# VH-VL binders against q0atu2: the designs that were tried, part 284

Target 1, 119 residues: q0atu2
Amino acid sequence: MLDKKARIRTSREYRNVFEKGKRLSGRFLIIYYVENALDNNRFGFITNKKIGMAVIRNRIKRQLRAIVREYQGQVKNKHDIVLVARAGIGKSSFEGMEKDYIAIMKKAGLFARNANKID
Short names: E, the ipSAE of ESMFold2; O, the ipSAE of OpenDDE; V2, 0.75 times the mean of E and O plus 0.25 times the DockQ between their complexes.

## First folded at step 14 (VH-VL)

Design jc3 (framework fv_recibokibart; at its last look DockQ between E and O 0.78; V2 from the best seeds 0.76)
Fold by ESMFold2, look of step 14:
Structure jc3 (fold): chain C 119 residues (1-119), chain A 123 residues (1-123), chain B 108 residues (1-108)
Amino acid sequence: as target 1 above (119 residues)
Amino acid sequence: QVQLVQSGAEVKKPGASVKVSCKASGYTFTEYWMHWAKQAPGQGLEWIGEINPDWGDTNYAQKFQGRVTMTRDTSISTAYMELSRLRSDDTAVYYCARDTGSLFYPGSHFDYWGQGTLVTVSS
Amino acid sequence: QIVLTQSPGTLSLSPGERATLSCRASQSVSSSYLHWYQQKPGQAPRLWIYDASSRATGIPDRFSGSGSGTDFTLTISRLEPEDFATYYCQQYESDPYTFGQGTKLEIK
């Protein structure tokens, strides 16, 4: 579970990321990201109804939280990052989703010095 | 068509809690931010807070922080606002209102409002 | 927080007259984040003008919004009996999202 300080929590903050941020697509995820004025990162999540039924959606939400929590210490600070689940994510494995996250975060340049050891 | 239907009027004693419901219909409940506002008798509107109905994140005005809790039940498309440790100046009509736009690009204005719920705090 | 100050508090006019309602912000507000609502007694507010100058669906063209930065105006070119109500401006520039205290537009 990401703590309150590590979450994008307001509608205005989500809109800011989409208005000012950069976008990068992976197989299962899209990220939007922008520098913030804080000392820390904040993460937001968008899971569209198209992903699947409630059981599947709840599984995806739990898995995304777990993946972000696992790697959050390796993310360069001062970023607001929104993860958008693509329609096909409902059929992904946890490992597939995790690899996709690592790949897109590396391509975005969001992992810190130790990111080379993740892959 | 889009409707927001709120629970009925409540009479409460000081120190109690009240939980107001707002049932959404005519649209996909989890795709729009939900806001709550207060209007004391003869007074203007005051924003209380907002909830992301999909992921449950909330944001409250500082004035209400610590006394308000916003929740939702996505299985019945219903948002809730609970206000605790009620005082006489909490007597007001409480509204839910839907943000326009999507969760990731909210429209920033409220296009549909509930009918309001009168909460009266009296001994 | 951004304070919205509406003036006048009460505006007493007759049908056929022009009404000008002012909303002043304590800090700059982007036009995309300033909105107006109409409220009649016993009813919920209704979106009237959004993005400072865009009329909501079904709002008569005698209503117009204008302004930028810290000064915004709602103008009714020729008052009709149904226009007598309270009007609120609202900002979404930053949380807490605030409303002005309202201008009551009343007959006589």
Scores: ipSAE 0.720, ipTM 0.880, lowest interface PAE 1.0, mean pLDDT 90
Fold by OpenDDE, look of step 14:
Structure jc3 (fold): chain C 119 residues (1-119), chain A 123 residues (1-123), chain B 108 residues (1-108)
Amino acid sequence: as target 1 above (119 residues)
Amino acid sequence: QVQLVQSGAEVKKPGASVKVSCKASGYTFTEYWMHWAKQAPGQGLEWIGEINPDWGDTNYAQKFQGRVTMTRDTSISTAYMELSRLRSDDTAVYYCARDTGSLFYPGSHFDYWGQGTLVTVSS
Amino acid sequence: QIVLTQSPGTLSLSPGERATLSCRASQSVSSSYLHWYQQKPGQAPRLWIYDASSRATGIPDRFSGSGSGTDFTLTISRLEPEDFATYYCQQYESDPYTFGQGTKLEIK
């Protein structure tokens, strides 16, 4: 689990990301990202009922956290990033989700140049 | 037809805890931040805190930190506010209110309010 | 925190008159983050004006909001009997959410 410092936790913080951030869409994920004034990255997550039943949403939440945690150290610092789960993600495999995350983050240029787990 | 229906009035002793519920309907519960406000008798409105119904993240006003706990049950679209170590000055009407902005576009104002729950704290 | 000070505390007017309610912020507030609510006794607050100048759904055009920076105003061009209530301004420019102390508009 991401620690509190690594999470977007307030509506204002989410609002800031949506108002000032950039948006990129992947197959299963949409990311909104903006630079912050901190020394660390913060991640937010959005899911909705279109994803599926509660059990599916909970699984997706767990998987998203796992993915973000796994690659957290390879993401450029000073960013607030919100992940929005798209419809259909509930039918995706973990690997598919991870691949989509990596692809969209690369497209956004959010990975550090020396990142080795994303190649 | 968005509706927020709160639980009934409560009478508590000092030191006790109270848990107020707010059942939402007419919209997707998990897509809007839920807020709580306090209004003491004859006084104005005071913001208590907010909860992200999807992930359960909360943000409380400093005044209430350590005594307030906001939770939610997504299966029944219900938000809860629990206030512990009650004092006489906790006597007030408590409101739940929906943020106008969705989680996808968070706002900063409240477009729908519960009917309020009177909590009376007295010896 | 941003403190919102409303004035006057009580405004006594008659139907047909013009009402001007002030909300002053301790620091600058973006118009998108300044809002007004109406509340009548025994009822929950109701959104009235949002984004400083936008009327909520169903709000008559005799109501208008204006202002920027630290000074915001709610104006009722011609008071109707149902307009007598308490009005609160609210901001979320920065944490935490804060309300003004309210202006009670009462019938003279």
Scores: ipSAE 0.785, ipTM 0.927, lowest interface PAE 0.8, mean pLDDT 94
ESMFold2 (binder alone), look of step 14: mean pLDDT 93; pTM 0.945

Design jc4 (framework fv_recibokibart; at its last look DockQ between E and O 0.88; V2 from the best seeds 0.87)
Fold by ESMFold2, look of step 14:
Structure jc4 (fold): chain C 119 residues (1-119), chain A 123 residues (1-123), chain B 108 residues (1-108)
Amino acid sequence: as target 1 above (119 residues)
Amino acid sequence: QVQLVQSGAEVKKPGASVKVSCKASGYTFTEYWMHWAKQAPGQGLEWIGEINPDWGDTNYAQKFQGRVTMTRDTSISTAYMELSRLRSDDTAVYYCARDTGSLFYPTGHFDYWGQGTLVTVSS
Amino acid sequence: QIVLTQSPGTLSLSPGERATLSCRASQSVSSGYLHWYQQKPGQAPRLWIYDASSRATGIPDRFSGSGSGTDFTLTISRLEPEDFATYYCQQYESDPYTFGQGTKLEIK
């Protein structure tokens, strides 16, 4: 689970990422990201009812948190990053989501120098 | 129709806690930020904090940090605000209010308000 | 924290007159983050003006908002009896999302 300091926790900060962030789409996820003025990264999540029933949505939420937590140490610091779950994510495996996340984070240039070790 | 219905008035002793509920209807509860505000008798509005009802993230005004806890139960579309270690200057009407925008694009203005809950702190 | 100072605290006018309510911010506030509410006794606040100058649904065009930076105004061109209430400005530039202390508009 992500530490409180590593979460986007305010409505204003979500709006800032939406307004000023760069956008990059993968198969199951879209990321929005922008530099912040902190010493650390912060992650936010947007999931909605279109993903599926409550059990499926809760599974997706747990899996997204786990994926972000697993790789957070590899992410270049000073970024606010929002993950938007696409409608088809409810049918994805954990491995599929993980590969998608790695791919889009690499394309965004957000992984640090040792990013290849996370494949 | 969008509606926010708050729990009834409460009378509490100093040092106690109070938990105010705000039941939402007429919209998807988890898609909009929820805010709470205080209005002491004869005074203006004071923002207390906000909650993301989907993921549970909260943000509180520094003045209330350590005494306020905001939670929600998505199964019954209800937000809660709990204020602990009550003192006489906590006597006020407490409002819940919904942001007009989505979780990812909130507007910061509030189009729907609960009717208010009077909390009286009395010895 | 951004402090919003409204003036005057109380404004006593008659129906038909023009009212100008001021809101001054301690730091710059983008126009898209400055909002106004009307409140009558015993009622919850009502969104009145948003994004500094846009009227909420159903708000008469005698109400207008303007301003930028640190200085914002709410103007009522011709007061009607129903306009006598307290008006609050609110900022969303940064948390805590503060309100002004209010201007009470009362019948002279």
Scores: ipSAE 0.830, ipTM 0.912, lowest interface PAE 0.6, mean pLDDT 92
Fold by OpenDDE, look of step 14:
Structure jc4 (fold): chain C 119 residues (1-119), chain A 123 residues (1-123), chain B 108 residues (1-108)
Amino acid sequence: as target 1 above (119 residues)
Amino acid sequence: QVQLVQSGAEVKKPGASVKVSCKASGYTFTEYWMHWAKQAPGQGLEWIGEINPDWGDTNYAQKFQGRVTMTRDTSISTAYMELSRLRSDDTAVYYCARDTGSLFYPTGHFDYWGQGTLVTVSS
Amino acid sequence: QIVLTQSPGTLSLSPGERATLSCRASQSVSSGYLHWYQQKPGQAPRLWIYDASSRATGIPDRFSGSGSGTDFTLTISRLEPEDFATYYCQQYESDPYTFGQGTKLEIK
């Protein structure tokens, strides 16, 4: 699980990312990202009913956390990043979701240069 | 129609705990931040904290840190605020309130409020 | 935290008069983070003005909000009997959310 320090936990923090951050869209995910003044990254997540039934949403949440956790150490530091799940994500495989995450994060230039698990 | 319906009045002794519920209807419960506020008799409003009903993340005012716990049951669209180690100055009406904006672009103002729950702490 | 100080504490006026309520912040607050609520006895607060100057749904046009920086104002051009209540300003420029202590608008 993601440490509390690694999560966006307040409405103000979310709003700040949406207002000031950059937006990139992938196949299954949209990311909003902005630099923070901390020594760590924080991740936020947005899911809605368009994704699917509760069982599907819960699965997606679990998978998103797993993906973020897996690659957390390879993301450039000092960023707030919000992942917004798109409607089609409910039909995606874990691998598809992971690939989409990696692709969009690469496009955003958020992976460190020495990242090893992003291929 | 959006509605927030809170649990009934509570009478507690000092040192006890109280758990107030707030049942939401008329909208998607998990897509809006839920807030809680305190209003002592004849006094103004005081923000207690907020909860992300979708992910369960919470943020509390420092004054209530360590004594307040906000939770939710998404299956019944209900938010809960538990206040422990009650003391006399906890006597107040407690409100749940919905952020006007969704989790996506929260606004920081509250458009719908529960009817309030009176909590009386007395020995 | 940002302290919001409202003035006056109590405002006694008659229907038909103009009411001016002040909310002063201890530090600068962006307009998008300053809001007003109305509360009547025995009732929950109701969102009244948001983003400093935008009227909430159903709020009459005799109500207006203005201000920037540290000084904000709620104005009622011509008081109606139903306008007598307590008004609170609220901010979320920074943690935590804070409210003013309220201005009680009472009938003279």
Scores: ipSAE 0.902, ipTM 0.953, lowest interface PAE 0.6, mean pLDDT 95
ESMFold2 (binder alone), look of step 14: mean pLDDT 93; pTM 0.941

Design jc5 (framework fv_recibokibart; at its last look DockQ between E and O 0.06; V2 from the best seeds 0.00; counts 0 for: placed apart)
Fold by ESMFold2, look of step 14:
Structure jc5 (fold): chain C 119 residues (1-119), chain A 123 residues (1-123), chain B 108 residues (1-108)
Amino acid sequence: as target 1 above (119 residues)
Amino acid sequence: QVQLVQSGAEVKKPGASVKVSCKASGYTFTEYWMHWAKQAPGQGLEWIGEINPDWGDTNYAQKFQGRVTMTRDTSISTAYMELSRLRSDDTAVYYCARDTGSLFYPTGHFDYWGQGTLVTVSS
Amino acid sequence: QIVLTQSPGTLSLSPGERATLSCRASQSVSSDYLHWYQQKPGQAPRLWIYDASSRATGIPDRFSGSGSGTDFTLTISRLEPEDFATYYCQQYESDPYTFGQGTKLEIK
């Protein structure tokens, strides 16, 4: 879904977000975010084995990609953003994850002013 | 016991492809970055690229971009490196190596290495 | 790309002597991202020093690492017969994550 340009793809880039990024927790997600030196955003994902069995983990991965793709155009540019799935995310609905993502991103100030009209 | 076991030596003609496997055991395969390196006979080490075994994202050195593909099969804890359009200067030992840290906090140093796979390209 | 230049290329010494191996980077490298490996013929490399100065588990205290910025050093205070090998420095500051060309430490 997300093109390769919009993905955090290297180990060094993940470490940079961990070390330099700000952290905000929601109900199902934690985001880490930091300004980058590009003209665009990049997104990364951390989903460890503790979330659940493979079928659940694959569903969560697919849903997180879809949520990020849906709202990527409303995100202020020049940020590297890592979404960390919390242990309880396997019991959430798609809509619950989506609402959590919107709330966290708004609280972080990462949506553009016009994007504040989103659900 | 952490172990990385690579596939056996290969002899290839110029223009062919080779796919080297690296089977991991003794740890959770999807929690650590995997790297690949080249060492030509009598020469030093050269980094080829890395793969996130959980999400499948890859990053390759520019020298190998367009010729290398790294993949994995999480069901058998195995990483793969495929090199295409082989030429004589691709003759080398190829290693897989595991990063010591986590996916989100990698260290950049490698505590476990495969035994190496010799690939010979001869006309 | 960050080029790591090791010197000397070959170092010929006797057991009991002090060895000093140099690694110079073309750009600044944080000490957290400079590592050393030992390799003997027919074997895979072994992690030796990480974060410029920290010994990997089981590495004897006669090995020490130092340096910062562009200049890093691996020192062996008194050479033992088992120390004769090739040593590589490696950087993780930026991709591609490069290695130096190696210093071969050989018995005189």
Scores: ipSAE 0.828, ipTM 0.913, lowest interface PAE 0.6, mean pLDDT 92
Fold by OpenDDE, look of step 14:
Structure jc5 (fold): chain C 119 residues (1-119), chain A 123 residues (1-123), chain B 108 residues (1-108)
Amino acid sequence: as target 1 above (119 residues)
Amino acid sequence: QVQLVQSGAEVKKPGASVKVSCKASGYTFTEYWMHWAKQAPGQGLEWIGEINPDWGDTNYAQKFQGRVTMTRDTSISTAYMELSRLRSDDTAVYYCARDTGSLFYPTGHFDYWGQGTLVTVSS
Amino acid sequence: QIVLTQSPGTLSLSPGERATLSCRASQSVSSDYLHWYQQKPGQAPRLWIYDASSRATGIPDRFSGSGSGTDFTLTISRLEPEDFATYYCQQYESDPYTFGQGTKLEIK
């Protein structure tokens, strides 16, 4: 589980990322990302009813948190990043989600140059 | 009612730049992504890019990267698309179009379109 | 990028006939990310079908969208004179947004 300090928790924090950040769309994820003034990254997760029932949405969130945690140490610091789960993610495997996350984060240039755990 | 009204036709020489405007009304300008599309004479539609009218963040198709600049003036609810280093194959009707979804949750389809702006590039 | 290929390029039919327009994607596209537009000469495109099968506001029920994966179809059960136009499919499965090359539905 992500540390509390590594999570976007308030509506204001989410809104700030949406309004001031860049948006990139992957197959299963849309990310909004913006630089922050902190010494750490913060992640937010959003799911909607198009994904499926609450149990599915919660599963997806758990999986996304796991993915983010796995690669957290390789992400450039001082960023707020919101992951929005797209409708198709409900049909995706964990590996598919992970692949999409890596792809979109690479496209965003959010991985550090010395990142070595990237497919 | 939602309306997107674009600037008039342009005639340019190769190498010049053109800036097309799209004035929005009938909705909150800053709450929807604005897109631009190209349609060459007798051809299909081609996505150029999008702009977040609130903050000004943009995403461009690779084909237009380096030549296109999208901006906006929130005070007059107007989006702009500037295309530089014009070539003959830039001759086309250019459309602005609103994403159906909100700024936070774009849907990826466009519900309102401008009337189009013809840009002719000829020597 | 995802390439959308529409077929046929031109479809010549008469009023009252059934029209079937195809849109094939170079890779799988979720139904939520496949959309259709209608365009008539001298006019801007108009959203017609969204999410593969949902009719936009004001679109007659003779229009229907279907499909999944890489194959999508727009069907007009019984053509009306005003239905003759060019139809484009469009995807947002992934960046960049892309359109099909269009199918021109013309009167025979």
Scores: ipSAE 0.645, ipTM 0.898, lowest interface PAE 1.0, mean pLDDT 94
ESMFold2 (binder alone), look of step 14: mean pLDDT 93; pTM 0.942

Design jc6 (framework fv_recibokibart; at its last look DockQ between E and O 0.74; V2 from the best seeds 0.69)
Fold by OpenDDE, look of step 14:
Formats: structure tokens, sequence, C-alpha cells
Structure jc6 (fold): chain C 119 residues (1-119), chain A 123 residues (1-123), chain B 108 residues (1-108)
């Protein structure tokens, strides 16, 4: 699980990302991202019932956290990033989610130059 | 129609705990931040904290930090506020309120309120 | 925290009169984060004005909100009997959420 320090946890923090951040849409994910004034990145997550049943949503949550955690060290620092799960994500494999995450993060230019785990 | 229905009045002794419920209906529970406010008798409104019903993340006012716990049960669209180590000055009506700003569109004003729950703390 | 000070504490007026309620913030608050609520005795608060100047659904035209920076105002052009209540301003420019102490609008 992500450290609390690495999480967007307040409505105000989410609001800031949505109001000031940029938006990019992938196949399964939409990301909103904005620079922060911290020394670390923070991640937020949004899911809804369109994703599927509670069991599915919980699975997706776990998977998203895992993906973010896996690549956390390769993301450019000082960013607040909110991941919004799209409806189709419930039927996606972990690999599909991961691929989409990587693709969208690359498109956003959020990976560090020396990132090793990305294609 | 959006509705927030809170649990009934409580009478507690000092040192006890109280857990107030707020059942939401008429909207997607997990898509809106839920807030709680306190109103002592004859006094104004005081913000207690907020909870993200989707992920369970909470943010409390410093005054209540360490004594308040906000939780939710998404299966029944119900938010809970538990206040522990009750004191006489905790006597108040407690309200749950929905943030108009959904998780997708944060806009922090409270468009729907529960009917309130009176909590009386008396020895 | 941002302190909201409402004035006057109590406003005694008659139906038909104009009411002006003030909400002053200890620091600048964006209009999008300044809101007003109405509350009557024994009832829950009700959203009244949001984003400083937008009327909530069902709120009569006689109500208006204005202001920016640190000074905000709720105005009732011509008071109706049902308008007598307590009004609270509220901000979320920064943590924590805070309310004004309220202005009680009572009938003279």
Amino acid sequence: as target 1 above (119 residues)
Amino acid sequence: QVQLVQSGAEVKKPGASVKVSCKASGYTFTEYWMHWAKQAPGQGLEWIGEINPDWGDTNYAQKFQGRVTMTRDTSISTAYMELSRLRSDDTAVYYCARDTGSLFYPDSHFDYWGQGTLVTVSS
Amino acid sequence: QIVLTQSPGTLSLSPGERATLSCRASQSVSSSYLHWYQQKPGQAPRLWIYDASSRATGIPDRFSGSGSGTDFTLTISRLEPEDFATYYCQQYESDPYTFGQGTKLEIK
C-alpha cells in the first residue's frame, strides 16, 4: 500500500488537481496531473460503480495501487497525480491496466529519463 | 432525490463513545465526499471532518483529531462518525452533509444535509 | 485557519425591508469557495448561495450574493416572513473548512 505521504487524501487536494492540472485519457485510465510544491509525488484514485460490482472495484483499487507503487520511483518528482478508472477497466487484465498506465504516463511526460521499467 | 438520513438521538455519559450514522440515497454514495459538522446548542456550525466514501480517506479538524473516526459502509451507502472520550461540551447536534463537488468535480459546498443527530453528554 | 466574521450578529428588520449581511474573512477567499447557508430553528442548514453569488436551486431572486477577497455580502432586497432565519457563511479556501458565527435575522 502507498504511504500516506504519497497519497492525495483531502478534497482540497483533489480539487487542486482537477482545477489546475492537465488531463489525459487512456483506454482504461484518465489521469489528472499537476506540479506540487513538495519533495514527493502524491497519487489519488477515483473509481465508480460503472466499473462493476464491489468485488471488482476492490480488485481494481488494489491493482491500481500496485501499479502506481511499482513505477513510483520512475515518475518525475513533485507531482500530484489522480487516476480515474474508466468503465472498461473492470474487464481489463492487470497487464492491460499496467500497459495503459505506462502509455498515458509516457504521453504526459511524467516518467523520469532514466526510467528502467518502462518500454 | 438526494437524501441523507441520520440515526436517532443519543444520550451518553462522559468518557463514553457515540457512533452516528448517515444513510445516503438518491445518488452514487462513493462519488461524493461526505462531511460532518457540529452545532452546539444555540451555537454556530463547526466542521468536524470529511471522508472519501470510495477509498475511506479521512481528514479531520485538529480540534477533533484523535477522538473522531469517520468510516463508511459502501454496501449500504452509509457514513459513520464516531466520537470517543465524550465530554459535556460534545453535547450538540451533529450533521452529515454531502459535498456538491463530486470526486470527479470537486466543488466544496454542502448541497444536502442530514436532519441532524442530537448527542447529549451528561453525567 | 481562515476566520469568517459575520456582522451583525443579530439583525432585526421588518418584512419589506432590505437586509444586508456581511461576511469578512481573515484572509482572501476565492469566490468559488465562499458559500452561504440558511438555517431555521430545529432544522438542518440549507444551501442558499454558492460561489459567492450563485443562488441554490429554488432560492428566490430577492436573495443575492456578492463580494470578493475578504468581504462578502448576502443581500435580501425585500424581506419576506419566511426569510427570517440564521445565515452562515462558509469557506474552503484552505483547510480546515470554517463557518462564520452566523447572523440571526429576526423580525422586528
Scores: ipSAE 0.772, ipTM 0.924, lowest interface PAE 0.8, mean pLDDT 94
Fold by ESMFold2, look of step 14:
Structure jc6 (fold): chain C 119 residues (1-119), chain A 123 residues (1-123), chain B 108 residues (1-108)
Amino acid sequence: as target 1 above (119 residues)
Amino acid sequence: QVQLVQSGAEVKKPGASVKVSCKASGYTFTEYWMHWAKQAPGQGLEWIGEINPDWGDTNYAQKFQGRVTMTRDTSISTAYMELSRLRSDDTAVYYCARDTGSLFYPDSHFDYWGQGTLVTVSS
Amino acid sequence: QIVLTQSPGTLSLSPGERATLSCRASQSVSSSYLHWYQQKPGQAPRLWIYDASSRATGIPDRFSGSGSGTDFTLTISRLEPEDFATYYCQQYESDPYTFGQGTKLEIK
């Protein structure tokens, strides 16, 4: 699980990322990201009720947390990053979500140079 | 019609805890931040904190850190605020209030309020 | 945190008069982050003005909000009996989201 310091936890912080952040779309995910004034990254999540029933939504949430946790050490610091699950993510596999996340984070330039070789 | 219906008044002794409920109807509970506020007798409003009802993340005013816990049960569209180690100055009406905006674009102003729950802490 | 100071604390006026309620912030607040509520005794607050100057649904034209930066004003051009209540400003420029201490508008 991402620790408390690595989470976007307040309503104002989410709005700040929406208002000031850059946006990139992948197959299953959209990311919004903006520089913050901290020494660390923070991650937030938006899921859509149209993804599926509660069991599917809970699976997606668990898998997104796991993906972010796996790669968080390779993300350039000082960013607030919100992951928005697209319609259709409920049919994705873990590997599909993971590949999509890596691709959009690399395209955004958010991985450190050494981390870009993780694939 | 959007409604927030809170649990009834409580009388507690110092040192106890209280858990106030706020049942939402008329909208999709998980799509809006929920806030809680305190109003002591004859006093103004004081923001306690907020919860993202979808992901469960919470943010509390520093004054209440360590004593307040906000939770929710999405299956019954109900938010909860628990205040522990009660003191006499916790005597107040406690309100839940819905944020007007979406989870990602909250407005942090409140278009719907619960009716309030009076908590009385007396020795 | 941002402190909102309302003045006056109590304003005693008669119906038909003009009321001016002030809200001063300890730090700059964007107009999109400043709101006003009305509250009558025994009732929950009600959203009145949002984004500094926009009236909530059903709020009469005699109410107007203005201001920017650190100074915000709620004006009632011609008081009606139902307008006597307590008014609070509220900000969300930054957490914690704070309220002013209120201005009680009472009948003289």
Scores: ipSAE 0.572, ipTM 0.845, lowest interface PAE 1.9, mean pLDDT 90
ESMFold2 (binder alone), look of step 14: mean pLDDT 92; pTM 0.927

